# VH-VL binders against q9vpl3: the designs that were tried, part 230

Target 1, 224 residues: q9vpl3
Amino acid sequence: RGKINIQRPKAPHYERARVVAVTQPKYPELPKAKSCFKTRAERTQQQQENPYNEIIAREVRNWLDHSRLVAFFHLSSITADDIFRVRVQLHKQNLHLKSYGSKIIEQAVKNTRYEAIVPLFHSNHCIVFSPDPEKTAALLRIVRRVPQMVLLGGIVEETMLSRNQLVAYAQMPGLHAVQAQLVQTLSQAPGHLIQQLQAHQNSFVQVLDVHAKNQMNEETPKST

## First folded at step 8 (VH-VL)

Design ca70 (framework fv_imvotamab_arm2)
Fold by OpenDDE, second read of step 9:
Structure ca70 (fold): chain C 224 residues (1-224), chain A 120 residues (1-120), chain B 112 residues (1-112)
Amino acid sequence: as target 1 above (224 residues)
Amino acid sequence: EVQLVQSGAEVKKPGESLKISCKGSGYSFTSYWIGWVRQMPGKGLEWMGIIYPGDSYTRYSPSFQGQVTISADKSITTAYLQWSSLKASDTAMYYCARLDYGDYFGFDYWGQGTLVTVSS
Amino acid sequence: DIVMTQTPLSSPVTLGQPASISCRSSQSLVHSYGNTYLSWLQQRPGQPPRLLIYKISYRFSGVPDRFSGSGAGTDFTLKISRVEAEDVGVYYCMQATQFPYTFGGGTKVEIK
């Protein structure tokens, strides 16, 4: 009696397989949860210069103009529920998660200082806006728990930052603190320079004095 | 309790400089924006600008850009509005107000106002 | 700039009667995430403005329930169900959806 290999059950006889196939309950395919994100195809169809697009573009511009922190994310296969959860978490931190079509973004930032962000929007993307640049650390903390959100870069204040730069920024004690430190350092630099210059001058004067003294000593005839 | 207390009334001549103050108390001063609003005699309210005291980031109305300077000293929880050279047209009541960016997104608390009179 | 237009300029009201103030914006005040940053302020004679309503319809702390805000998009209304003597003053709508923030011209509520 051949040992029934429990790990690799022999394929049932063809007839048995047919019976099993017919008796398997056909579960209706769960309606594919319409991703809150329109498919690329759906996004492309809406490209007609709809007055609505202008309104949305204006909104995007407003967000950009009012935000001191803007972060750009690539969205991988993320569910609507996941997005919602993240949105709620971000909102609690005064971080606003938005998603716009590439064309809308392009329209919104055309001929503006933000035009450089257009290439970031070739795929599924979202933007997080905040009026508070200090929330960068909070943003990164939240997003770390969401592997489907990939940080691409951002704008802090008026400066475009790479992903790495944004991470670094989040670790900094604060722009003003750094600026203050810089100012302090710079304010001290002239003092040190003056001290160094004075030190050299003093040293030079000392050397000259010694030289003069030596010359005077050489000119004093040893009155034997 | 959240309070904004403004400096007293000012009487100035054209060409003089002026700096008025708004002291915040009862809340985290660095976490909320402060705005300045002008009200000319018998007229409506005009938004002048806002400042985030945490880092002194400022935004001005285009109408007031370059005309006034908004600043803050977080160490004493005070915001300032200043003119380098006053004009007779600057005669108005000036209000400071706290701007909440979270729940209300509006000016939720107001100072008592500072009357500035500029006359020859 | 978003222009805020209030009507009427003056609203004489009998005590105990309702009052209604309209505010229209030149552009939609709907911001991202569906929020509309429209506020109503009350300024009593000789006093600073006071926040009454924020985000169209929410009453600020301490504001009586006789005040209500409504509207959407570009059209907003402040209603006072029963005007009291203390309600005399100028009312302003304000938008904070876009910089620069702008106020309506004000509506003076007076007792007949």
Scores: ipSAE 0.018, ipTM 0.573, lowest interface PAE 5.6, mean pLDDT 84
Fold by ESMFold2-Fast, scan of step 8:
Structure ca70 (fold): chain C 224 residues (1-224), chain A 120 residues (1-120), chain B 112 residues (1-112)
Amino acid sequence: as target 1 above (224 residues)
Amino acid sequence: EVQLVQSGAEVKKPGESLKISCKGSGYSFTSYWIGWVRQMPGKGLEWMGIIYPGDSYTRYSPSFQGQVTISADKSITTAYLQWSSLKASDTAMYYCARLDYGDYFGFDYWGQGTLVTVSS
Amino acid sequence: DIVMTQTPLSSPVTLGQPASISCRSSQSLVHSYGNTYLSWLQQRPGQPPRLLIYKISYRFSGVPDRFSGSGAGTDFTLKISRVEAEDVGVYYCMQATQFPYTFGGGTKVEIK
């Protein structure tokens, strides 16, 4: 392994340095994988203060700045071969499938109008970028063949659109003027997309609550 | 298709300056990183550093910090590696390679290499 | 720095037979994002390196399915199920989990 037998520091000095190091945050260039157990505080600190996140966020900001089409997806379990085939099909249409950690996306969109999209990335996700908004129809045709990718919404010409609004945009004639007018008509505050996702999450919770209440009602009479 | 085309072989004397190039084509140059990798004759690969052409941010390997300068000119889609004063120990094949963190998290496409020979 | 150790240094293989290359890291390559950033590169004589495998086991575009990667933590393996003449070259593992990025010393695959 190339391990050099380095003279160990005295145990008291080493233990004291260890205690001091725990109280002083460190900003490693990359997140370090530790064989020793990390405390919850150390893990949280490393995730929040990791300089690697800011370095990689340069890519996300560049893609957002130079893409006129951005589509957000929830990604279910998918095989390596299947995702590879999807990437190839997308690339032929100048559509670029990217995956970034949630903290990297948070750093990239912090202090921008798109900061509200951060909640979309709390679960497994991916993003498709393109400089050509007319490729929205091609994107949706490709994704229809990939049930593991669930469209959440996107950004077209710097305007946030819900899933249904993106579908509507894709069905428009390929006239730039007409498409630009539709984007203005479909425009919404960033929070609206988040509210729609929150509603879907709340609906799932409601389904669980209804199931639990139905189970209880089978044991006791329903209250009115 | 994605291509990285490097400048031709160089023969130099110790103390001379040198700047070699890596021209990217077939992709969005400012959307990807360019890394430089050294391979001394008959030896393995050593990472030297990376640059993000979109804003010219650089990160160097500690072994190469202060020994070389990495730069890029996005108007002609070209990255550079340069020495102010060459040493005989700089004799090696130098590769540029494209890097992204959104897909492969690694070097996906490589240039053909530039052989640099430094001798008196 | 993370030290990457490859075994064997050289692997003479009969055409059509399998070949196996091991790579061991001096510390875990699991990144805080939950992924392991271990890649395998192939360098044919007189050619630049070529990406074969990324994130332990995913094959890069154009890479034949006779190449497979496996492993976790600190121990990783590249396997060639049936070596072809075009597979002659030096194979390197690489980690991108932390700076500086480091490579294994290489394993030379050659026909006997």
Scores: ipSAE 0.589, ipTM 0.790, lowest interface PAE 1.8, mean pLDDT 80

Design ca71 (framework fv_imvotamab_arm2)
Fold by ESMFold2-Fast, scan of step 8:
Structure ca71 (fold): chain C 224 residues (1-224), chain A 120 residues (1-120), chain B 112 residues (1-112)
Amino acid sequence: as target 1 above (224 residues)
Amino acid sequence: EVQLVQSGAEVKKPGESLKISCKGSGYSFTSYWIGWVRQMPGKGLEWMGIIYPGDSYTRYSPSFQGQVTISADKSITTAYLQWSSLKASDTAMYYCARLDYGDYFGFDYWGQGTLVTVSS
Amino acid sequence: DIVMTQTPLSSPVTLGQPASISCRSSQSLVHSYGNTYLSWLQQRPGQPPRLLIYKISKRFSGVPDRFSGSGAGTDFTLKISRVEAEDVGVYYCMQATQFPYTFGGGTKVEIK
């Protein structure tokens, strides 16, 4: 029915089938002489080191590694049909909506600069990835029509931004070089991650305005 | 055991269309990205783009966006690089390479190359 | 795009002597997850490139231990401790930290 000539960014179904095939064969287990029961410690270790979760965590790391825009959302109750329509609309803009369990997110970002985002995923959530940070405006326009998705913050060009900072970034889509420099400037601002993620919009907008004016002045021809 | 086999050399005239191939074997074709690299005569390597064969997702280097089309057919484990209208400046050796996003995160296996010559 | 600059353009070396190739990136290659996706490729005359080193310093399967990589951030080095005849070719550094992936201009290793 549908055309499959559109390039799709995801291969999770085929990857999952491969993962299931790889993980279904159990490791050779040494026979226990008089007991087949595992100790509590052995079972706890087995649960903590689930190989399936590590494979999916690697998929998440690959998405994070190759995305120049990552947006984090709280997700309220939404029908399967509604989320499917949102996903299709986002895909047309090279925006990829993904949902992963909190444990998988934790494994993916553990021991990285982004470990501090883990608390954002203790409730129902989803993430949108894109290789194109200029699509932030399109993302916010689409999500504005989906009240079940609430923007929490994101990562642009490897820099963590609050909700207000992402909104301000989206409001200057015509100044690509200026936007990149602003992201770099914000990453050097003093402050803790939590404070950065909750930064006031008026402060960020003021930085954008000042930087845009300075960048425009730098772009004018120099005369000696 | 892992092998990428590319199609044979091509001699074309400007304005003609062309589609060259890269067939993968000895691994799960849909689990790895395939990249295309151009090497102009006497010059270095240039990245053109990549495709994930499992869902045919593609990304192009800015200098090649709109110049070529990358595609794949997973039923025959083959990736393609295509031009709608060749130019003399397209004369080059073209390589395909497998990208491992796991352990290596690099182009671990390469095809033998396809020489494309475009002249009047 | 990240620009990769290699020096020297050519390195004539006597058999058994060391060779050193430098690679500098226009931006840090340390990804947000602490990994540095800097690799080195060898291209022998008339052959396709082959992977030598990945993640700065790790040798790919089958690569002799005379090849070593080092560096951090924006400055990277490939060293060949004792150049052999089969080492003649062009060497490229490559980054996969950010798309588009980019190559250095290449360094030709020749025997004097």
Scores: ipSAE 0.000, ipTM 0.418, lowest interface PAE 15.4, mean pLDDT 76

Design ca72 (framework fv_imvotamab_arm2)
Fold by ESMFold2-Fast, scan of step 8:
Structure ca72 (fold): chain C 224 residues (1-224), chain A 120 residues (1-120), chain B 112 residues (1-112)
Amino acid sequence: as target 1 above (224 residues)
Amino acid sequence: EVQLVQSGAEVKKPGESLKISCKGSGYSFTSYWIGWVRQMPGKGLEWMGIIYPGDSYTRYSPSFQGQVTISADKSITTAYLQWSSLKASDTAMYYCARLDYGDYFGFDYWGQGTLVTVSS
Amino acid sequence: DIVMTQTPLSSPVTLGQPASISCRSSQSLVHSYGNTYLSWLQQRPGQPPRLLIYKISWRFSGVPDRFSGSGAGTDFTLKISRVEAEDVGVYYCMQATQFPYTFGGGTKVEIK
């Protein structure tokens, strides 16, 4: 009777998304034979890394819990002098630039309201933290001059915002009530934000890969 | 500016207790780790342990586990290194240093040091 | 524990000339995160240590460009391109890749 099984989208969609998300950041593990040839020191090092990740996760959780502004960036190759200049400018505005491994971020945010941010950290990244959400405008002004840092999104007053929503927030007057109302109005769901950010990230990577291959193909025929 | 200020020099006898301090200023104290490093007279540097003031989590070097206690008081932005019973072999300069895993992944700012002399 | 070995023990150098000190670790300092957590510290007589270099080659704030770090895996080098009088002191390498954190034995840079 023209009946569509409305319950099929839930389970298959969930399982598909879960499998894809788990698979995307993974690299195939080296063959077991190679693992057996690891030195005693390498095995000891790997075992010690599990407690080490938990240790550093405390620091990440503390930054997330005590920051009313959190901004996520993709970070391209940058010189030590350039990153130092950026850190100094940010620090003057009480903005703190930090970089953590994806595994540490995952451990820090699992079983918390921030768990949805994990997909943002599958490539090179950095995070800016501040206790003062009114510094969002200052942050965006500073980062506009740093092409190596690409804004992905953020969290303001515990609400996840896309890049465009953060820009809109930054343009608001410095009235806390008005800013809080905007944040609540702009934010729909963390999953929606993450889907948008992940799509943009994947598109960016794909465009760069295609562009690089096209340039190589153009240069190769010329050299040949 | 980021600054770590340590307590003054101490002269003690073996068996006495001691608690030395390291006061942080110019940064978010609970967001950074504090480590303790020993330097015996004319010798190199030895890592003793670290503390995260945000939750008081500590990690000790095996050589110092059970010999000292590291603690911190967030309300006065101060970390401590404590001995229940000093030995002559504890005579050394003790440094506190700030550590962060999100930036330098190492000790970036150091206190001026506290000289501890233990003699009969 | 990772053992950090520095050579030479002492490096007398003429003002304006280069100085080079080496640090070797008993096992690889490459962390699973892909980074190598090797730093260099300077200690002038009567002063606390000062961070010079972090992550093998990155200079800390306020550190002159005459200081440079290089290396990979287990072998690391700190170079001073043009030694100045203020550079006299003991230099230590440190690893933070694995607990416990360990330091090299130190290299004393002296003016001859």
Scores: ipSAE 0.653, ipTM 0.834, lowest interface PAE 1.6, mean pLDDT 80
Fold by OpenDDE, second read of step 9:
Structure ca72 (fold): chain C 224 residues (1-224), chain A 120 residues (1-120), chain B 112 residues (1-112)
Amino acid sequence: as target 1 above (224 residues)
Amino acid sequence: EVQLVQSGAEVKKPGESLKISCKGSGYSFTSYWIGWVRQMPGKGLEWMGIIYPGDSYTRYSPSFQGQVTISADKSITTAYLQWSSLKASDTAMYYCARLDYGDYFGFDYWGQGTLVTVSS
Amino acid sequence: DIVMTQTPLSSPVTLGQPASISCRSSQSLVHSYGNTYLSWLQQRPGQPPRLLIYKISWRFSGVPDRFSGSGAGTDFTLKISRVEAEDVGVYYCMQATQFPYTFGGGTKVEIK
């Protein structure tokens, strides 16, 4: 006698299923209780109507617009105490740790250049702001000690950077040094190009000269 | 396309009240600030104040504080500038402009202007 | 209030020649967060102002590359590399670093 799987009752025989379907009391469809689920439109409208959310959204925009360094982090099982400790450490470096709800962020960045960051805020997140892009290295150094903070990306000097790009940026010499190096490299490039072009031409001329000399030597009749 | 359309020219007498309008379209009206700028005849631009239509938060220039009232109706995406009692010195062109803090931190789009003439 | 001083008041320029406008602020326009919120506006005759440059040197959308902004702290410059007939008008600098926001007195660019 096959063990009646109470969790997955075998579908009744077709005939039994028909009888059950016909004998099931047709209960009047309860008025579809206005689904407690406000339509996306209603939710969006209600969220926009909260004056507090607007104030916070303005604050977020202000931070984003005035900061030269913005870093986005995912928070994984971090305690309030740990956050506080990290906040203090960051603050000592003029790095400001803030946490905002995803909806507030969305509202804050809507129709702005920062709209691309919205997908980063689907879970627990925090943002670090700084007026000094040179603090990127310090930021990363501090955060490396906090495994619960996962770097997602950032904005440096008006440029959105991936996680890897931000790490690379932190390893670079100061912006001015990099710019100087770039200018130096670019200044050298034409010289190298000219040298290479001239080298090929010179080589070609040499080959032609050798050919011409060889032809002249062949045309000199051995005056026997 | 982002547009700010202002109400038509006004001719008023001293002591009369006036409310001019600026309607925004082509963007999320509640996501950007609206500012008002005065330009007297043959003169430069003067910042009057700004409003955030989302919550009607308003800031005024000290020179215009108490002289005018800035308001907004987000339901019809319109900002307003109003006087309770006009003076001859209020004769000017008035511009509304969108202020973007996210991208430019400046007035990126402007209305066509409303000329207000106050004469006895 | 931050006072914005523009020079010159009038700039007569020959077509095809460069123009330069200066704007000086009474105090540093560097915000506490490190950005400088200086903008340049163009107002053509009979038209509303138009944004040209924001944050000292960034060109707004649709602005020709002949326009460039530079400067730091309290001294800023708008340059037009080659003035065209359509460039005639009054140019304003504006600071948005501190409330109240303030405009320069304007510089009138005219064709000689």
Scores: ipSAE 0.010, ipTM 0.496, lowest interface PAE 9.4, mean pLDDT 84

Design ca73 (framework fv_imvotamab_arm2)
Fold by OpenDDE, second read of step 9:
Structure ca73 (fold): chain C 224 residues (1-224), chain A 120 residues (1-120), chain B 112 residues (1-112)
Amino acid sequence: as target 1 above (224 residues)
Amino acid sequence: EVQLVQSGAEVKKPGESLKISCKGSGYSFTSYWIGWVRQMPGKGLEWMGIIYPGDSYTRYSPSFQGQVTISADKSITTAYLQWSSLKASDTAMYYCARLDYGDYFGFDYWGQGTLVTVSS
Amino acid sequence: DIVMTQTPLSSPVTLGQPASISCRSSQSLVHSYGNTYLSWLQQRPGQPPRLLIYKISTRFSGVPDRFSGSGAGTDFTLKISRVEAEDVGVYYCMQATQFPYTFGGGTKVEIK
């Protein structure tokens, strides 16, 4: 008795196959249950501007308008507890960590000077706001200890800065110190310029003097 | 010295268009907001809107949204307030003011005002 | 919108006497940052407004020390310790905590 290959059953005899084919219950195609998973397109269309979203968008605008320091971060596999811990640390420095949906951010910054930040919000993100741009160094110090927070860029004194620029800014002396240095440098510049101009003139005069002396020496007849 | 100098008084008829100006000097014009404030005769101050001359981003009070247009030309450090069609009710003094969000969160310097009279 | 209510509408004052103006907001003016963005402006007759005080109590540059601001939350006060003739005008409070920014109705200070 040949081992019934359970994996490849022999095709039934033609007559049996016909009977089986006719007796197979035609189940009505189950209405494709609209999977509760609205397609990304359907989710995007149904987002009728929820009045709530408008309120939140307004809040975001308010934060942006009143902040002198705004930093954007990508969040990579960070736990709620870790976020809370970081939030507390930041809050102690008057740094305010907020998280908003990408759509809310988009709505908030649409047709504003901040529209350029929209591409930064394609993934899990958070924003840190501060009224004090001098807290940039403190912010970076705190975030350096949180590898799950990746700095993407920021806005300081209404200027959009790249990640590298923000890091550089944090290393700079305070605005007043920089301004003072600039003024000092500018105040010295005329002096240097004058010195350089005078140096060239002096050199020219020296060269002329040497030339004149040489000519005088050549004209002195060797009194034999 | 920070100064805002506004254009002269205007006398117009209803239905006419008008554009008044505010020229800033003595500071970085593109780094500060400019706001417009209306003061009707014998009345208080009304916030109309603000503009950031750096990129011409503008925000209006809901009461003035669609009623006026605020613009700026950073090349000549000038902000503008304009009407497409004036009404008698637009008769007022109009002030431009510099708005500093960084330090004061208020209007720290003001123009001398432009009187607009709309009469038949 | 935040409504700013000033009292009194008119404040007749004798020269050398103190004056006090109240400003009440319809909601708290404390911003999420913890600051309160309330300012006081002075408008003398025939002149544009001038900033006097910002953030409740900080005097703007060039403002005499006889002007002082106080308050918290929804209640704010401008005080003039000794009114001078040059102090005649209309005073306005302004909030900048929430957009749109709004002014009080004004208080007219006059000399008796």
Scores: ipSAE 0.017, ipTM 0.541, lowest interface PAE 6.1, mean pLDDT 84
Fold by ESMFold2-Fast, scan of step 8:
Structure ca73 (fold): chain C 224 residues (1-224), chain A 120 residues (1-120), chain B 112 residues (1-112)
Amino acid sequence: as target 1 above (224 residues)
Amino acid sequence: EVQLVQSGAEVKKPGESLKISCKGSGYSFTSYWIGWVRQMPGKGLEWMGIIYPGDSYTRYSPSFQGQVTISADKSITTAYLQWSSLKASDTAMYYCARLDYGDYFGFDYWGQGTLVTVSS
Amino acid sequence: DIVMTQTPLSSPVTLGQPASISCRSSQSLVHSYGNTYLSWLQQRPGQPPRLLIYKISTRFSGVPDRFSGSGAGTDFTLKISRVEAEDVGVYYCMQATQFPYTFGGGTKVEIK
């Protein structure tokens, strides 16, 4: 019934009791104390989670607003020591590797120009921020040696770029005029660009599924 | 290099006001939180509160809410901890520390500390 | 508030011997995001605290590999495989899973 618009005038007071009775939770099985209510611990945990989401979302919004380079990565399983070494190398180039939960990113970008990036973060992810877009080449050089990090796309000078467009940007001269021209040229089709970023993410997931299937089934690669 | 440099030691009398500082350098000051931690003589560490310099949002530990004010001035990359009226029980070492939720989810770099002595 | 209890209160150790510090929380430190935000800090005499380990077992920059962290849920351990003279100090566990952030009472490591 999604096509039928149900609109009614303000209901009389006597109908409120009937509406409340109809909308009350149904208990088809015998209710237990915890079946109708979250435990006190669960309610406390939910309350703590809610304040954290908004608090950390401030941090995410600030990084997005003050970074002229933002790069999005899928992150495969990586040791803490390995990711730490990558963070150190990136930091020397004024590149800041950050990881935030999907709910926090969604909260941060909701009702902003960046809302379209949310689907990129449904799997393991990380983001690299920098105030210096000229560091894109340094970023790609460092990440090339980290197979666990797969570039999905990014934002340069407030313009969304696909993986291939970021690679093209990295190869351009460090002259601001030339870089601005490239960004302007690459931003010709925003809708296609967003879909392209999502397609890269979906393609990567598909590759992971094929790999997982091959490992699970232990299919022999023999073509004798 | 990330550094947090705190103001010098203070000797005060009960009832006096005080404002101590924590100056950040070597990083984007508005992109990280600053927390304040108290250590009373011979005691452990107590979290007092945090501030996000980017928008001056603050959150206090319940035991310090109303006891102190945390503020920041991003134009000079400095965070502050302030008392309107000091008590002898405020005698302690006060540390500022940088807090990041996107990396360590905790305090990563610490200031050298400011010793505050409140006595008659 | 989550209460963090450290044992022992003091640990006299002979140079080159191992030391082990336990931290127990009054509630699970597993955040709803799936992570456990348990850190270990070292405070040498006359110095500010220094981050040693975060997220239970991840060593911070410049921290020697003789330091290791382990644990889950409510029980956590910091181990020093071979105590050196520079390891003298007070060690604190800290939780950032819930506000307010809370610290353990500290464990003093000293040479016999």
Scores: ipSAE 0.602, ipTM 0.819, lowest interface PAE 1.8, mean pLDDT 81

Design ca74 (framework fv_imvotamab_arm2)
Fold by ESMFold2-Fast, scan of step 8:
Structure ca74 (fold): chain C 224 residues (1-224), chain A 120 residues (1-120), chain B 112 residues (1-112)
Amino acid sequence: as target 1 above (224 residues)
Amino acid sequence: EVQLVQSGAEVKKPGESLKISCKGSGYSFTSYWIGWVRQMPGKGLEWMGIIYPGDSYTRYSPSFQGQVTISADKSITTAYLQWSSLKASDTAMYYCARLDYGDYFGFDYWGQGTLVTVSS
Amino acid sequence: DIVMTQTPLSSPVTLGQPASISCRSSQSLVHSYGNTYLSWLQQRPGQPPRLLIYKISNRDSGVPDRFSGSGAGTDFTLKISRVEAEDVGVYYCMQATQFPYTFGGGTKVEIK
């Protein structure tokens, strides 16, 4: 299994013994039925287990509720050992890699502002959650070394961002006013976000436009 | 050794402001949420809210939204709970606790508590 | 909000005898691989709460084997197989499956 919590050593007397000695069982590999590598038969079986899907959907909502950074990835063929290694690196940065079936995602986000993300999960996918949006840069740095994971987009501070917008967000450390303005702008056009999450030029143009507008606003403060 | 050490007992009058503290040590302070829990005399535990110290993001229980402010100073690894104007109904023991985020969402280490007494 | 209901309100027990505390949630606390964010806390008189059990049945470090947790979905149980004098206190269940986090009303374990 891994060395996730051993890589963050703590005093045994004041730490749960499981964190140092039995931590690996706490982070078992996601069962194949819930992994990014689902067969058609496995996806069909999950759809037929509707009460169980509602329970899993509650877990997804729990992750969304606790996370201020959510990143969506297409996942190509990758070994269990390789994905575990990636999960360990992400965990060091308080980034948590999860995989859920598309029907479960649909149930979790139905009747929420995030419902538009469902089409992203039609093929193999993974999601990374974090309570810390400042870890976006660390996330992208780690994922750049994993060609099997292709960034599709994400949610930052409860607002959906395309791939290009999320990349731009990561490139602007300490520019919280610009980041807040970008988040606010995107909340006005959620219906077309799926197309934006395919990483097209218009998303980058929006980031540049928001940056320019924010700089002008900062010179003459006014109430919003 | 993971420890959360809270400030000492307070005796206040209604209308006064108060800020109590919770100092974390022995772990990465910015990697864990800190929660605040109220216990009125002879009553059970009530969750008040949490803060992520890395950037001071807060989430409050609906019952406490607008009644208290939770903050943190990561340079001295300290979280705070404050009132702008205390009420007699704020008389309680207040605990801080560390939240283990990730695959386990639960409070694993607790402070010793700060008793706040507000006269009539 | 998820409501957590504990029974009994108090549990007077003879030293060396077992004690059992029940906790019921108004909604299921389960997530996908069987993890349920249900914890049990012990509060001895005049002391802060202490984590006993997390994810239904896992003992925290330093917690004696006489404590065990079980349950699923909405119905959970904390058992003390052989109550000792140091076990006197109030026990709380807590859920962290959904904001806001909620506690049970508490069960006072007393020695007869």
Scores: ipSAE 0.007, ipTM 0.502, lowest interface PAE 9.3, mean pLDDT 76

